# VH-VL binders against Protein TIC 22, chloroplastic (TIC22): the designs that were tried, part 17

Target 1, 202 residues: Protein TIC 22, chloroplastic (TIC22), of Pisum sativum (Garden pea) (Lathyrus oleraceus) (q9zst9)
Amino acid sequence: ATLTPNHVAKSLAGTSVYTVSNSDNEFVLMSDAEGAKSIGLLCFRQEDAEAFLAQVRSRKKEFRGGAKVVPITLDQVYMLKVEGIAFRFLPDPVQIKNALELRAANRGSFDGVPVFQSDLLVVKKKNKRYCPVYFSKEDLEYELSKVSRSSKGVGVSQHIMVGSFEDVLKKMELSEKSSGWEDLVFIPPGKKHSQHMQEVIA
Short names: E, the ipSAE of ESMFold2; O, the ipSAE of OpenDDE; V2, 0.75 times the mean of E and O plus 0.25 times the DockQ between their complexes.

## First folded at step 17 (VH-VL; framework fv_ustekinumab)

Design k74 (from k69 with heavy chain L34I; at its last read DockQ between E and O 0.70; V2 from the best seeds 0.82)
Fold by ESMFold2, fold request of step 21:
Structure k74 (fold): chain C 202 residues (1-202), chain A 120 residues (1-120), chain B 107 residues (1-107)
Amino acid sequence: as target 1 above (202 residues)
Amino acid sequence: EVQLVQSGAEVKKPGESLKISCKGSGYSFTDYWIGWVRQMPGKGLDWIGIIYPGDSNTRYSPSFQGQVTMSVDKSITTAYLQWNSLKASDTAMYYCARRGWYFGDYFDYWGQGTLVTVSS
Amino acid sequence: DIQMTQSPSSLSASVGDRVTITCRASQGISNWLAWYQQKPEKAPKSLIYYASQRQSGVPSRFSGSGSGTDFTLTISSLQPEDFATYYCQQYNSYPYTFGQGTKLEIK
């Protein structure tokens, strides 16, 4: 009774990433280091996808006139991943910087896409409790400023946890109903949790 | 601010029943799970299970399934661990602890423990 | 169930020493690992969560590292109050098992 792929995908609704498509509306895939499989590049920032487009155009003449940056939602990405297509995320560098600052004692690279949560933000909707998980630290900080006077500056960072989006997805896939993981909701950049949860929680 | 206060030490005989308590304060009791942990004398920590006060749903370690019962009374913000028939091997320190969400699914706050002694 | 194996089972060190304690999982647990400190006759206290993140109020001399199956707790400059038993716990999959503990004795 682990969570189904459709259930996990629902948690991802509303968040877009950007990739490059060719003139046939097919996603441009790249080879991994060994050339063994095709890997799609998914950028959290449109400008990073535009840089990838420029690289694609320089490599292959066939892409010059028809290739473009397109959005794709993370729930669609997840379902394609379940069907066997490999993807690599390119995170927002601002969120990588935010993640590294929260892990001050360990200042290396951050593996994966950062996501953020706070133990001060547990909300009730339709008689259930939710702890929203954010792609944007700044959006979480905004919500915390509404619930606590001590959330400003250093106090805010003491209440924010950060980790890998990929780790969260993997654990959701291992989880059963009644664990709390069945109700995990990812909050897209630029959205309030209240509006987003109203849209996605039936 | 977050506090978990457990009931006092118990001295019991084999075959007796027992219900020990864990009262949460300083947070919204129904927003977090309560876990129970056993520590036998001189030994490490054994994860017993968790209960969600919001709906009383439980998950037990296989080693404890059917051996103890977890319950809550959310009206008094209290969780319970209960035996119907104690054994000498139940002698241990029992901790309750709060389990958070997702990255916080570990035990972030602990009760002071309840020593249970079962002897003839 | 995921088995958590700590090493060493005990160690002695002097104030000011750098101390490392290791924890190995029987299968991959990503970064879902916590470290606890338990002083004699007291409840455990959370030190590290998500493998490497320090709990609020924990001194900066405590740090965690590792991922997957191999994890390390480091105390960069041992203090007298660090005499305790240290436990790791995986929280990847139920039951959220603990390591057997590492007793740290101050010389």
Scores: ipSAE 0.809, ipTM 0.905, lowest interface PAE 0.7, mean pLDDT 87
Fold by OpenDDE, fold request of step 21:
Structure k74 (fold): chain C 202 residues (1-202), chain A 120 residues (1-120), chain B 107 residues (1-107)
Amino acid sequence: as target 1 above (202 residues)
Amino acid sequence: EVQLVQSGAEVKKPGESLKISCKGSGYSFTDYWIGWVRQMPGKGLDWIGIIYPGDSNTRYSPSFQGQVTMSVDKSITTAYLQWNSLKASDTAMYYCARRGWYFGDYFDYWGQGTLVTVSS
Amino acid sequence: DIQMTQSPSSLSASVGDRVTITCRASQGISNWLAWYQQKPEKAPKSLIYYASQRQSGVPSRFSGSGSGTDFTLTISSLQPEDFATYYCQQYNSYPYTFGQGTKLEIK
């Protein structure tokens, strides 16, 4: 059997994103490019959400003065997705830049939300191994600096893998319990993996 | 340096049992999966399955389920692939390979291969 | 099972040539694709993972592109040591499957 939605949601616990809500605390939905579907926009940075709020206020007069930026956790977002609510993530442009730098050969556009991992950060807890996945390259590099004497540069970058958060979620949904994907944990920006994993791994 | 060293070539008859080995070194053996790949003479690569040395959890391709058995001995950082009863059709090169995490869920390092020949 | 189809099955090229090998998946596999190089009587060697990421130590002349169902391995300037058989592999869903291979021969 594949991983349950609840299991996938748990892996997302603790990571906050930002969106815009109206005065009734309802998510503000935007039409997709084709105008066929309403989508909620989720930002990894509060400032991006504020910019989005400004756009909403400019486009929808009814939200002038009543709309606000609100935080929501990714596990909650995922459960809403499971219930049929469509969301689009607006990634941190800094992390996009980081991802593109790591992909030196293909400096095209990065599709999705970048996430980073390193097998040098595999940790043992309760006789199990875990490889944390980071939303922030800087956070990952900070952890790497603790385990390696290597300075910032090509050497450190060789140990960092980058990919799309969206791909990871899809992969998790297709994965079996014994595949190793069941123990994937996303590390929230600004949080140490040791602290976070202690909180989420029972 | 990461290395996977496999046991030597085997010449067997149909019906015989066989266990080939793959020893890992240069990395934490329990932090990675070991996979097995079959390559029949002059043919492509066939994914057999993977095993996690940490808990011996396995995943087999349906085509190989029940045909072979993967196992590990963590104490000597060695993985095994075994047959209870070989068939002529088992004649092939068998590779072990290391499988990593998530984006690294591919075979990044390979053994040199073990040639298994089954003939009457 | 996901079928991986490579094109062409074989091709001849000269040193210095730009070479392109295609891999098509029978269904969407996102970016969960790896490329391997195998020389005669040798074990496969990892080249590309996650569709476009080069394995450590792989020359920059090798590049991977594509997503979803269509993927491409490109050698920008073929070197003598690049004549080999190349395989794509999906690791989107079990069982993981390989393409049939592309044999790159010297013209």
Scores: ipSAE 0.920, ipTM 0.960, lowest interface PAE 0.5, mean pLDDT 94
ESMFold2, look of step 17: ipSAE 0.800; ipTM 0.896
ESMFold2 (binder alone), look of step 17: mean pLDDT 91; pTM 0.929
OpenDDE, look of step 17: ipSAE 0.893; ipTM 0.943
ESMFold2, look of step 20: ipSAE 0.783; ipTM 0.885
ESMFold2 (binder alone), look of step 20: mean pLDDT 92; pTM 0.933
OpenDDE, look of step 20: ipSAE 0.883; ipTM 0.941
ESMFold2, fold request of step 21: ipSAE 0.803, 0.802; ipTM 0.902, 0.902
ESMFold2 (binder alone), fold request of step 21: mean pLDDT 92, 91, 91; pTM 0.932, 0.925, 0.929
OpenDDE, fold request of step 21: ipSAE 0.906, 0.907; ipTM 0.948, 0.948
ESMFold2, last read: ipSAE 0.805, 0.798, 0.782; ipTM 0.903, 0.899, 0.888
ESMFold2 (binder alone), last read: mean pLDDT 92, 91, 91; pTM 0.932, 0.928, 0.927
OpenDDE, last read: ipSAE 0.907, 0.905, 0.907; ipTM 0.951, 0.947, 0.951

Design k75 (from k69 with heavy chain Y102F; at its last look DockQ between E and O 0.73; V2 from the best seeds 0.80)
Fold by ESMFold2, look of step 19:
Structure k75 (fold): chain C 202 residues (1-202), chain A 120 residues (1-120), chain B 107 residues (1-107)
Amino acid sequence: as target 1 above (202 residues)
Amino acid sequence: EVQLVQSGAEVKKPGESLKISCKGSGYSFTDYWLGWVRQMPGKGLDWIGIIYPGDSNTRYSPSFQGQVTMSVDKSITTAYLQWNSLKASDTAMYYCARRGWFFGDYFDYWGQGTLVTVSS
Amino acid sequence: DIQMTQSPSSLSASVGDRVTITCRASQGISNWLAWYQQKPEKAPKSLIYYASQRQSGVPSRFSGSGSGTDFTLTISSLQPEDFATYYCQQYNSYPYTFGQGTKLEIK
């Protein structure tokens, strides 16, 4: 009784990433290092996808006048991954920096897409509980500043946990309904959790 | 300050029933899972299971399924671990511990433990 | 169930020493691993979560590393209060099993 792919996809609703498509609305894919598999690039920042588009246009004549940056939501990406399409994420560099600052081991790199959480923030709506997981540390810090006076100052980040989005997805796929993981909701950058919960949860 | 305060030590005979308690304070009791861990004398830690006080959903380790019952009374912020018929092999220290969420899905706060002794 | 095997089962060290304790999972657990310290007659205390993150109030001499199946707890310069038993726990999948423990004794 593990969580279904559709359930995991619903937890990702509302978060957009950016990729490059050709004039036929086909995603531009790159070969992996061995040349045996095509991988789509998904950028958390639109400007990074625009930079990739510029590089694609400089390398391939067929893309010069027709290729463009397009948004795709993470729930759509997840369902394509289930169908066997491979993607690589390019995280927001600000969030990578935030993640490195929080790491206890002080490692020089962060593998994967950072996501942020606080145990101080558990939300109830319509008799259901949610512990939101953020793509933006700054958005989480804002919400924490409302909950505690001690967290409105320099101490706010001391209550923030960070980890890999990819690890969270893998654990959700392995989790059963009675585990609590069915209540995980990802919060898009630039949204308040209350606004997002209202849009996705009845 | 999160605190978990457990009931006192118990000395029992085989075949007797027992219900030990764990009272939570300093946090929203119904928003976090609570777990039970056994430590036999001189041995390591065994995960018994977890219960969600909000709806009483439970998950037991396979080796403990049917051996004990976890329950809560959320009106007094108290969790229970119960045996219908104790065995000498139940002699151990029993801890309750709070389980956080997701990255915090380990035991972040522990009770002081309840020593249960079952004499043959 | 995922078996967690700690090594060594016990070790002796002096104040000031650097100590490493390892934990091996019987299958991949990504980074879903915690470390605990337990002193005699006391409940365990959380040290490290998510393989490498220190719990609030834990001194910087404690560090965790590893991913997948092989994990390490390091104490960079032992203090007198660090002599205890250390446990790893996986929280990748139920049941959230513990390692058998590593007893760190004064030499």
Scores: ipSAE 0.762, ipTM 0.874, lowest interface PAE 0.9, mean pLDDT 86
Fold by OpenDDE, look of step 17:
Structure k75 (fold): chain C 202 residues (1-202), chain A 120 residues (1-120), chain B 107 residues (1-107)
Amino acid sequence: as target 1 above (202 residues)
Amino acid sequence: EVQLVQSGAEVKKPGESLKISCKGSGYSFTDYWLGWVRQMPGKGLDWIGIIYPGDSNTRYSPSFQGQVTMSVDKSITTAYLQWNSLKASDTAMYYCARRGWFFGDYFDYWGQGTLVTVSS
Amino acid sequence: DIQMTQSPSSLSASVGDRVTITCRASQGISNWLAWYQQKPEKAPKSLIYYASQRQSGVPSRFSGSGSGTDFTLTISSLQPEDFATYYCQQYNSYPYTFGQGTKLEIK
């Protein structure tokens, strides 16, 4: 059996994203290029959502008086299966830059939301393995500095793996319960590793 | 340094049983998956399967399911691949390799290989 | 099972050449692709993982690109030690499968 949606959602707990809603607290949706699907935009930075709100207000008069930026947690988003609506994540451009720096050759573009991982940050408690995955490279590096005597820099970067959040989610959904993918824990940006892990393990 | 050391070459006859070994060192043996890969003479790489030494959980390729058995002895950090009844078609080089995690869910370290020859 | 098809099966090149090897998956595998190098009578060596990330110690002349179904391994300037057989491997879904290999020979 593959990982359940609830398990995946649990791994996403504590991470907030931002979207734009109308006066009725409904998602402001964009049309895809084909007009067949509605797209909900989710931003990892509030400022990006604010920028989006400004655009919406400028283009659509109906949203000038009631549209607002609202926070929503990733686990909630993940559990939201609205028919006809696809969600797209807008990544933090700083993290895109970080991802491209870590990536060997293709510096042109990074598709998706970057997430960062290191085997050095794996913890075992009560015979259970927990593997933190970070939305922020800086957060991961900070934690690595605690466990490794190696100075911040090129030496630490060799222990950092980067990939897309979207790929990780898909992989988790396809993975069996005993595959190891169930051990992933997403660390919210700016949150202390120890605090989040305590909350997850408790 | 991570090292995987495999047992020596084997010469067998059809119908005989065989168990080859792969000893891991330089890392936590029970915290990483270990896989097996077959390479027939002059041919490419065939993914046999993987085993997690921590709990002996296994995943086999359908092509090898029931044909071979993976096992481990954690006490000596050794993994095994075994046949109950060898066939001539089992003649190949067999590699053990460590599988990393998540983005590293590929074979990052390899043993030197064990040559198995099955002939009448 | 996901089929991995490499192209070409064999390639002749000279030192200093730019070499490109492609790998196509029968279905989408996102970025879950690895590249290996195997020299004669030696075990395979990991080069690239997650489509484009170099394994530690791998020279910068090796690069990986692509996503979805089409992937490429590029050697920007071929060195004498690079003549070998190269394999791609998907690790998107079990069973993990290898390409048939590309033998890179001296011209």
Scores: ipSAE 0.887, ipTM 0.941, lowest interface PAE 0.5, mean pLDDT 93
ESMFold2, look of step 17: ipSAE 0.731; ipTM 0.860
ESMFold2 (binder alone), look of step 17: mean pLDDT 91; pTM 0.929
ESMFold2 (binder alone), look of step 19: mean pLDDT 92; pTM 0.934
OpenDDE, look of step 19: ipSAE 0.887; ipTM 0.940

Design k76 (at its last look DockQ between E and O 0.65; V2 from the best seeds 0.78)
Fold by ESMFold2, look of step 17:
Structure k76 (fold): chain C 202 residues (1-202), chain A 120 residues (1-120), chain B 107 residues (1-107)
Amino acid sequence: as target 1 above (202 residues)
Amino acid sequence: EVQLVQSGAEVKKPGESLKISCKGSGYSFTDYWLGWVRQMPGKGLDWIGIIYPGDSNTRYSPSFQGQVTMSVDKSITTAYLQWNSLKASDTAMYYCARRGFWFGDYFDYWGQGTLVTVSS
Amino acid sequence: DIQMTQSPSSLSASVGDRVTITCRASQGISNWLAWYQQKPEKAPKSLIYYASQLQSGVPSRFSGSGSGTDFTLTISSLQPEDFATYYCQQYNSYPYTFGQGTKLEIK
């Protein structure tokens, strides 16, 4: 038995992304490059969603009075994806820059939404281990500075791994219960892991 | 500094039992899955299985299911690989290795190996 | 089980050469691939994780590339200490299978 969609969604609790909705609170969908398929745009930065709103209002005058930027949590997004709704993420450019800097060979772009982890940061609670996965490299670095007091600087980045949020979700979906992957928790930008884990682990 | 220190070489006869060990240090032993890998003389690497020392949960490769038993004594941070009745075909080098987290879910640290020789 | 096929099975090269080793998965594994180096009578050592990320302490002459089903390990300028056997391993789904190995020998 693989991990349920509800379990995967729980690992995503607390992280908001931003999209544009119409006056009926329905998401404004984009056509893909060929116009054959409708895809929702989910921005990690609110300002990027505001720019998208401005574009929508300028092109499609039918949205002028009612369209707005709304937050949606990643657990809600995940459940919509399970139901067959297509989404594309617009990552935070700061985190894309962070991801490219961690790779030895810069490729000019990073495919997907970057997430960050370190095996120096492992938290045990209620007889379960957690290695929190961060959307913000800076938040992870802050936590690492607290456990690596004597190595005060440049050594911190050497313990950070980066990869694709989408790859992690896919592997979680392939993972069985009691595999260890059931314990993966994502940390929202701007949150400390201790406080977030208190909220979601209970 | 993560270290996995394995027990010494063994010379056995077919039909004998054997239990080899892997002692972990320099990390929280119960937080990481530990794997076993076989390498027959002159051959490649075969994944035997993994065990989670926190609760002794195990997962075996199908070709090793029922052939060996993995276990852990977490009070002394030691994992074991055990045979009830050795065969000559069990002659190999056996490695223990630690699995990391998520992007590091491969074998990031290895023991030095235990040579097991089974012959009449 | 996902089968991992390496090529070539063996290869001779000289110090300073650029060497490439290929690993192919029988089905898509995204970027969940690791590379290991094993010298005679020694335990394997991890080199590359997540297809392309260099393990701490591994020289920058090693690099990994590829995704999905086709992956390569490259040594840009071969050194005497690089003569060894190299293995890939998928860690997309259990069992985490290894390639059969590529033996890199002095010419």
Scores: ipSAE 0.766, ipTM 0.875, lowest interface PAE 0.9, mean pLDDT 85
Fold by OpenDDE, look of step 17:
Structure k76 (fold): chain C 202 residues (1-202), chain A 120 residues (1-120), chain B 107 residues (1-107)
Amino acid sequence: as target 1 above (202 residues)
Amino acid sequence: EVQLVQSGAEVKKPGESLKISCKGSGYSFTDYWLGWVRQMPGKGLDWIGIIYPGDSNTRYSPSFQGQVTMSVDKSITTAYLQWNSLKASDTAMYYCARRGFWFGDYFDYWGQGTLVTVSS
Amino acid sequence: DIQMTQSPSSLSASVGDRVTITCRASQGISNWLAWYQQKPEKAPKSLIYYASQLQSGVPSRFSGSGSGTDFTLTISSLQPEDFATYYCQQYNSYPYTFGQGTKLEIK
């Protein structure tokens, strides 16, 4: 059996994203290019959501008085199954830059939300393995500096792997139990690794 | 340094049994998946399957399911690929390779290969 | 099973040439694609993983691109040691199938 949605959601716990809602606390939706689907935008930075809010207010008079930026956790978003609505994540541009730098080649574009992982940060407790996945390269590097004798630099980068959040989620959904993908724990940006891992493992 | 050392070349007849080995060193043997790949003479790579030495969990390609058996002896950090009854069509080079986890879920280190020749 | 189709099956090139090898998946595999290099009578060597990330120690003249179903391996300036057979492999879904290979020969 593949990983359950609840398991995937649990791995996402603690990470907040931001969106724009109307006066009725409904998602402000955008139309796709084809007009067939409604798109909900989710931002990893509050400032990006605020920028989006400003755009909405400028374009649609109906939202000038009641639209606001609201936080929502990734696990909640993941569990949201709204018919006819697709959610799109807006990544942190800083992390996009970090991801492109790590790839060295093909620096043109990065599709999706970057996430970072290192085997050196795998934790084993009570015969269970946990692999932290970071939304922030800086957070991961900070943790690596604690476990590795190598100073921050090119030497540390070789131990960092980058992927898209979207790809990772899909992979988790397709993966069987005991495949290893059940071990992933997403670390919220700015949160201490030890604290979050303790909360998740407890 | 990560190393995978495979057993020597084998010459067998059809119907005989065979068990080849792959010894891992330079890393935690039980913390990484290990896979097997077949390469027939002059042909491409065929994914046979993978095994996790920590708990002996296995995944086989449908094409090889029931045809071969993967196993491990973690006490000596060795993986095995075995046939109960060889066929001439089993003649090939067999590679063991370490598979990483998650973003590294590919074969990052390879053994030198074991040549298996099955002929009457 | 996901079928991986490489193009071309064989290619002749000269030192210094730009070489491109393509790999197509029968269905979407996101970026879960690896490239390997195999020299005659040697074991395969990992070159690229996750479609575009270079394996440690691999020269920068190697690059990977693409996502979904279409992928490309590029050698910007071919070196003598690059003449080999190259394989793509998807690791999106079991079984993790290989392409049929592309033999890069000296012209």
Scores: ipSAE 0.892, ipTM 0.941, lowest interface PAE 0.5, mean pLDDT 93
ESMFold2 (binder alone), look of step 17: mean pLDDT 92; pTM 0.930

